# Ledger of designs, part 7: VH-VL binders against Isomaltosyltransferase (ctsY)

Target 1, 124 residues: Isomaltosyltransferase (ctsY), of Sporosarcina globispora (Bacillus globisporus) (q8rqv0r968to1091)
Amino acid sequence: VEYEAEFGVQSGVSTNTNHAGYTGTGFVDGFETLGDNVAFDVSVKAAGTYTMKVRYSSGAGNGSRAIYVNNTKVTDLALPQTTSWDTWGTATFSVSLSTGLNTVKVSYDGTSSLGINFDNIAIV

## First folded at step 18 (VH-VL)

Design u6x (from r6 with light chain I33L K93S W94R)
Fold by ESMFold2 at other seeds, look of step 18:
Structure u6x (fold): chain C 124 residues (1-124), chain A 120 residues (1-120), chain B 107 residues (1-107)
Amino acid sequence: as target 1 above (124 residues)
Amino acid sequence: QVQLQESGPGLVKPSETLSLTCTVSGFSITSYYVHWVRQAPGKGLEWLGVIWTSGRTDYNTPFTSRLTISVDTSKNQFSLKLSSVTAADTAVYYCAREWYGYSYGPFDYWGQGTLVTVSS
Amino acid sequence: EIVLTQSPDFQSVTPKEKVTITCRASQSIGSNLHWYQQKPDQSPKLLIKRASQSISGIPSRFSGSGSGTDFTLTINSLEAEDAATYYCHQSYSRPLTFGQGTKLEIK
């Protein structure tokens, strides 16, 4: 299931379209201040380990974003440099989710680096 | 306080290489992107290129064969070299810092600019 | 290449008046339009980012509006110190480009 960043709950960030190749109607940029984030309501039928995929662009260098589940930080996700700002990568990691509703955030916090363009997440 | 300062020779002969430095302070050069922009006397602003924190560069297309932008992190210095100059390259040259958090965005701090004249 | 066309090229203005400067992009750029002020023999100074977003330390009399192709910089109640050349700038695509400038002089 895919969750478009521009349809998540945005805090301190905004939707942009100044690079091609995003899904949906745009992507999110403007991670400029600590605490800037996009949040998603993710519902699963069973508690367990899921694969999270983050689609992004990081044309300046190796970036990173903090991932939170239910207000608990679960990882600092590496976002390796993409060949340009017009190319997109996918970063993948395992995440534990509880039965029912989970709030998943992609956040710029004190361990995060660089501006990045954030397109979507997928939970598999 | 954020500061950028351009420096280099003010006079360059035709066909030679224009070489400038931009010395920066008050911000992390591993987190911000520096652009070069020029302004011919009495004319508007022309973007030349950017160096990303990885060292990768993007140049304005007409300049790709003549322009080199680089960084020396130990000196907090960015460099611009423009080869095979002509009178059309006479301009004030600026370095400028991109606003944090965007791929291409506005420039929040500019150097004072340095005039380079290409003349015999 | 995206051409930014400003209007007017020049305007003689009286203090306390409302001044508007327009910038038209040759194609849609969303909100990727920024405004700068440049005084004689000085470097540009950022006034407004992303069409309408305020910059800390810039007087509140400066505001921006627009999206897509048509953008406006407004100076509400002009001050004498606002005499300068104003440029719009797009960051939508390479090459990054600037408008030709609008020069404001005090009448």
Scores: ipSAE 0.547, ipTM 0.872, lowest interface PAE 2.2, mean pLDDT 92
Fold by ESMFold2 at other seeds, fold request of step 20:
Formats: sequence, C-alpha cells, structure tokens
Structure u6x (fold): chain C 124 residues (1-124), chain A 120 residues (1-120), chain B 107 residues (1-107)
Amino acid sequence: as target 1 above (124 residues)
Amino acid sequence: QVQLQESGPGLVKPSETLSLTCTVSGFSITSYYVHWVRQAPGKGLEWLGVIWTSGRTDYNTPFTSRLTISVDTSKNQFSLKLSSVTAADTAVYYCAREWYGYSYGPFDYWGQGTLVTVSS
Amino acid sequence: EIVLTQSPDFQSVTPKEKVTITCRASQSIGSNLHWYQQKPDQSPKLLIKRASQSISGIPSRFSGSGSGTDFTLTINSLEAEDAATYYCHQSYSRPLTFGQGTKLEIK
C-alpha cells in the first residue's frame, strides 16, 4: 500500500511540483527546521516485520531522514544522492508494526541531513 | 552572521576568461547551495548556475560551454569562470545562497556584487 | 524557459498609498514564485517566498498572493524607504528566471 507524501499530515513542510517524475499530485519539500515531518496512519492486519520503501530525490548529495513509528524513532534512513533532482530513488528498510493503526513519520531531526524531495512511502 | 563576498578583477579583455570568487562565512558550505546571478547595467537579473553540495553543477543553457562553477571547501570559497567573454558579459556578478531545504528555492542571502567590465 | 512579465514597469507613488505589483508566468509554476527588493547600488533582498510566505525581518506591510500563473506583491502602506526596483523570481524549472522588474519611485 502506497501513501503519497502530499496527502500525509504535513508539519512544517509543503507540497511542491517543481521536479518531474513524482507519483500522485506532487511531492513534499521544505524540510528546513528540526521536527519538520510528514505523518501517515498505516493500518496492518497483523503485527510483524514489514518492508518500508521511501521514494525520494536527493539531487544535491547524500541525505537522510529519521523514521518514527508510534512516536518512537526506529532509524536514521540513508537517502543516497540521486543523479539529479528529476531522478528518484527508493530507500528500503524493515519496520516493526503493531496490529491495527500505526503512526509512521518521516522527519527532519538533528541527525538528518540536506534538503530532499519526499514522494511517497510503501508498506509491503 | 551569514555573509557572501564576491571578488575578482573589475576589467577583463574580450575573448579572455573572467574569474571571480565568492568567500562565505556564517554557514556550512556542505549544507547550502550557492548560485551565481548577474545583472547587466540598467538591466534585470539573469541566473547563471548553481553548485550543489556534492560538487555537481547546473548551468543556464546559453552558458554551458563557457561557464565553470566550483567550490574550495578548505577556503570557504566558490568560484565562477566565464570564458571567451564579450561586451555582453559586462555585469554586476552576485553569489547567492539558496534557502535551506529546497531545490530549487529562493535566495535568502546575496553578496554585495562585483562589477566586471569587458572592454579592450 | 519560463518568462515572468511584471506590471507595471514603473510607478510613481506617494507615501502611505497601497501599491500592487503583478507578475505573470508563461506557464503554471504552482507557488514557486518569490519576490525581491533591490535598492539603487545594492544587492537584491528576499521579501516573500513561495508566493505568500513571510520572511523574518521583513516589514509586515509587504505581502504576496497568487498561485499558478498570476501573482501579486502588495505594499500595504508605502514608506519612503520602499523606493526600489522589485523582481519576481521563479524556481519551478531551469533556467531559473526573473521578471523584468518594477521600479517604484517616491512622488
């Protein structure tokens, strides 16, 4: 199931369309201040380990974002440099989710780096 | 205190290379992107290009064959070289910092500019 | 290449008057439009980002509006110090471009 960043709950960030190749109606940029984030309500039928995919662009260099599940930081996800801002990558990691509703956040924390363009997440 | 300061020769002969530096302070050059913009006397602003933190560059199309933008992180300096100049390249040259967290975004700090005159 | 067309090119204004400057883009750019002030012999200064977002340290008399192709900078009550040339700037696509400028002069 895919969750478009522009339809997540945005805090301190905004939707933009100034680069080609995003899914849906746009992507999110403007991660400029600590705590800026996009949050998603992710519902799963069973507790367990899921694969989370983050679609992003990082045309300036190697970026990173903090991932939270149910208000607990679970990783600092590396977002390797993309060829340009019009090229999109996918970063993948394993995430533990509880049965039912989980709040997943992609956040700019004190350990995060660079501006990046955030397109969507997928939970598989 | 964020500062950008352009420097270089004010007079360049036709067909030669103009060479400018932008010395910066008060921010991390590994986290911000610096653009070059010029303004011919009595004219508007023209974007020349940008260097990303990785060292990758994007140039305005008319300049791709003549323009080199580079960075020296040990000196906190950005450089612009424009080869084969003509009188049409006479302008005030600015370096400008892009607002953090965007691509492309607005420019929040500008240098004071330096006039380069191309004349024989 | 996205062309930004400002109107008017020049305006002579009295203090305390409300001033509006328009910028039209040759294609939709969403909210990727920014405004700068440039006083004589000075570098540009960012006034408004992303069409309408305020900048810390900029007087509240400056505001921006619009999206898509039509944008407006408003100076709610002009001060004498606001005599300058104003530029719009798009960050939607390369090459980044500026409007031709609007010069405001105090009567």
Scores: ipSAE 0.535, ipTM 0.873, lowest interface PAE 2.3, mean pLDDT 93
Fold by ESMFold2 at other seeds, fold request of step 20:
Structure u6x (fold): chain C 124 residues (1-124), chain A 120 residues (1-120), chain B 107 residues (1-107)
Amino acid sequence: as target 1 above (124 residues)
Amino acid sequence: QVQLQESGPGLVKPSETLSLTCTVSGFSITSYYVHWVRQAPGKGLEWLGVIWTSGRTDYNTPFTSRLTISVDTSKNQFSLKLSSVTAADTAVYYCAREWYGYSYGPFDYWGQGTLVTVSS
Amino acid sequence: EIVLTQSPDFQSVTPKEKVTITCRASQSIGSNLHWYQQKPDQSPKLLIKRASQSISGIPSRFSGSGSGTDFTLTINSLEAEDAATYYCHQSYSRPLTFGQGTKLEIK
C-alpha cells in the first residue's frame, strides 16, 4: 500500500514537480526548518512488524530523515545519495505498528541532514 | 556570517583560460551548493553551472565544452575555469549559494562579483 | 531552455506608487520562480522565493504572486531606495535562466 507524499498532511513543506521520475502528481520538497514533515494515516489489520519503504531523491549527497510512529521517533533513516535529482532511491526499514490507525511521519529534525525530495512511502 | 568572495585576474587575453575562485565561509560546503552566474556589462544575468558533492556538474549548455567547475572542500573554495575565451566572455562573475532544502532553488547569498575583461 | 520574459523593460515611478512587474515563462514551471533586486554596482538580492514566499529581512511591501507561466512582483508603496533592476529566475529545469530585467527609476 503506497501513500503519496503530496497527499499526506504537509507541515512546513510543499509539493513540487521540478524533477522527473516521481509517482503520482508530484513529490515533496522544502525540508528546510526543524519540524518540517509529512504525516500519513496508516491502518493495519493486525499489530506487528511491517516493512516501510521510503522513495526519495538525494542528488547532492547522503541525506537522512527521522521517522515517527504515533509521535514516537523510531529511527533516523539513511537516504543514500542518488546519482542525480532525476533518479530515485528506496530506503527500507522495519516498523512496529498497532492494530488500526497509526500516524507515520517523515520528518526533518535535529538529527536529519540535507534537502531531499520525498515521493512516497509504502507499508508492506 | 555567510560570506562568498570571488577572486582572480581582472584581465585575460583572447583564447586563454579564465580562472576564478570563490572562497566561502559561515556555512557547510557539503550542505549548501554554490552556483556560478555572470553578467556582461549592461546586460542581464546568465547561469553558468553548479557542482554537487559527488563531483557531478550541471552546466549551461553553451559552456559544456569550455567550462570546468570544481570544489576543494578542504579549502572551502569553488573554482571556475573557462577556456578559449573571447570578448563575449567579458562579464562580472558571481558565485551564489542555493537556498537550503531545495534543488534546484533560489540563491540566498551572492558574492560581491569580480569583473573579468577579455582583451588583447 | 525556458525563456523568462519580463514586462516592462523600464519604468519611471513616483514614490508611494504601487508598482507591478511581470514575468512570463515559455513553459509551465509551477511555482519555481524567484525574484531578485539588483542596485547599481551591487550583487543581486533575493526578494521572493517560490513565486510568493516571503524572505526574512525583506520589507513587506514586496510580494509575489502567480504560478504556471505568469508571475507578478508587486511593490506596495514604493520607496526611493527601491530604484533598481529586478530579475525573475526559474529553477524548474536546466539550464537555470533569468528574465532580461526590469529597471525601475525614481522620477
Scores: ipSAE 0.446, ipTM 0.845, lowest interface PAE 2.7, mean pLDDT 92
Fold by ESMFold2, look of step 19:
Structure u6x (fold): chain C 124 residues (1-124), chain A 120 residues (1-120), chain B 107 residues (1-107)
Amino acid sequence: as target 1 above (124 residues)
Amino acid sequence: QVQLQESGPGLVKPSETLSLTCTVSGFSITSYYVHWVRQAPGKGLEWLGVIWTSGRTDYNTPFTSRLTISVDTSKNQFSLKLSSVTAADTAVYYCAREWYGYSYGPFDYWGQGTLVTVSS
Amino acid sequence: EIVLTQSPDFQSVTPKEKVTITCRASQSIGSNLHWYQQKPDQSPKLLIKRASQSISGIPSRFSGSGSGTDFTLTINSLEAEDAATYYCHQSYSRPLTFGQGTKLEIK
């Protein structure tokens, strides 16, 4: 299941279309201040370990974003440099989710680096 | 306090290489992108290119064969070299910092500018 | 290359009046349009980002609006210090481009 960043709950960030190759209607940029984030309501039928995929572009260098589940930080996700701002990568990690609704945030916090373009997440 | 300051020779002969430096302070050069922009006397602004924090560059197409933008992190300096100059390259040259968290985005701080005249 | 066309090229203005400057893009750029002020012998200064977003330290009489192809910078109650050249700037695609400028002078 894919969750487009432009349809998440945006805090301090905004939707843009100034680079090609995004899915849906755009991507999110403007991670400029601590606490800037996109939040998603992710519902799963069973508690367990899932694979989270983050589709992004990081054309300036190696970026990173903090991932929160239900207001608990679960990782600092590396977002390796992409060839350009018009090329997109996928970063993956394992995430534990509870049965039912989980709030998942992709956040710029004190351990995060660089601006990045954030396209979507997938939970599999 | 964020500061950018351009420096270099004010006079360059035709066919030679224009060489400028941009010395920066008050921000991390590993987190911000620096652009070069020029303004011919009495004219508007022309974007030349950008250097990303990784060292990768993007140049405005007419300049790709003549332009080199680089960084020396030990000196907090960015450099611009423009080869094979003509009178058309006479301009005020600016370095400018891109607003954090965007790409591409607006330029929040500019240097004072330095006039380079191409004349024999 | 995206061409930005400003109107007018020049305007003589009176203090306290509302002044509008337009910028038209040759194709849709969303909100990727920024405004700068340049006073004589000075470098440009960012006034508005992303079409309408305010910048800390810029007087509130400056505002921006528009999206797509048509953008406006508004100065509500002009002050004498606002005499300058104003440029729009697009960050939608490479090469980044600027409008030709709009010069405001005090009557």
Scores: ipSAE 0.573, ipTM 0.880, lowest interface PAE 2.0, mean pLDDT 93
Fold by ESMFold2, fold request of step 20:
Structure u6x (fold): chain C 124 residues (1-124), chain A 120 residues (1-120), chain B 107 residues (1-107)
Amino acid sequence: as target 1 above (124 residues)
Amino acid sequence: QVQLQESGPGLVKPSETLSLTCTVSGFSITSYYVHWVRQAPGKGLEWLGVIWTSGRTDYNTPFTSRLTISVDTSKNQFSLKLSSVTAADTAVYYCAREWYGYSYGPFDYWGQGTLVTVSS
Amino acid sequence: EIVLTQSPDFQSVTPKEKVTITCRASQSIGSNLHWYQQKPDQSPKLLIKRASQSISGIPSRFSGSGSGTDFTLTINSLEAEDAATYYCHQSYSRPLTFGQGTKLEIK
């Protein structure tokens, strides 16, 4: 199941279309201040470990974003440099989710770095 | 305080290489992107290119064969070299910092600018 | 290359009046348009980002509007210190481009 960033709950960020290759209707940029984030409501049928994929572009260098589940920080996810702002990468990690509704947040924290363009997440 | 300062020779002969530096302070050069922009006397602004924190560059297409933008992190300096100059390259040259968190975004701080005249 | 066309090229204006400057893009650029002020012998200064977003330290008399191809910078009550040349700038695609400028003078 894919969750487009531009349809998540945006705090301090915005939707843009000024680079090619995004899915859906756009991507999110503007992670400029601490606490800027996109949040998603993710519902799963069973508690367990899931694979989360984050589709992003980081054309300036190696970036990172904090991942929260139910308001608890799970990881600082590395977002390795992409060839350009018009190319997209996928960062993959394992996440533990509870049965039912989970709030998943991609956030710019004090441990995060660089501006990046955030396209979507997938839970598999 | 955020500061950018351009410096270099004010006069360059045709066919030679224009070489400028931009010395920066008050921000991390590993977190912000610096662009070069020029303005011919009495004319508008022309974007030349950008260097990203990784060292990768994007150049305005007409300049790709003549332009080199680089950074020396130990000196907090960005450099611009433009080879094979002609009178058309006479301009005020600016370095400018991109607003944090965007790709391509506006420029929040500009240097004072330095005039380079191409003349024999 | 995206061409930005400003109007007017020049305007002589009276203090306290409302001034509007337009910028038309040759293709849709969303909200990826920014406005700068350049006073004589000075470097440009950012006034408005992303079409309409305010910048800390810029007087509230400056505002921006528009999206797509048509953008407007408004100075709601002109001050003498606002005499300058104004440029729009697009960050939608390479090469980044600027409008030709609009010069405002006090009459």
Scores: ipSAE 0.571, ipTM 0.880, lowest interface PAE 2.0, mean pLDDT 93

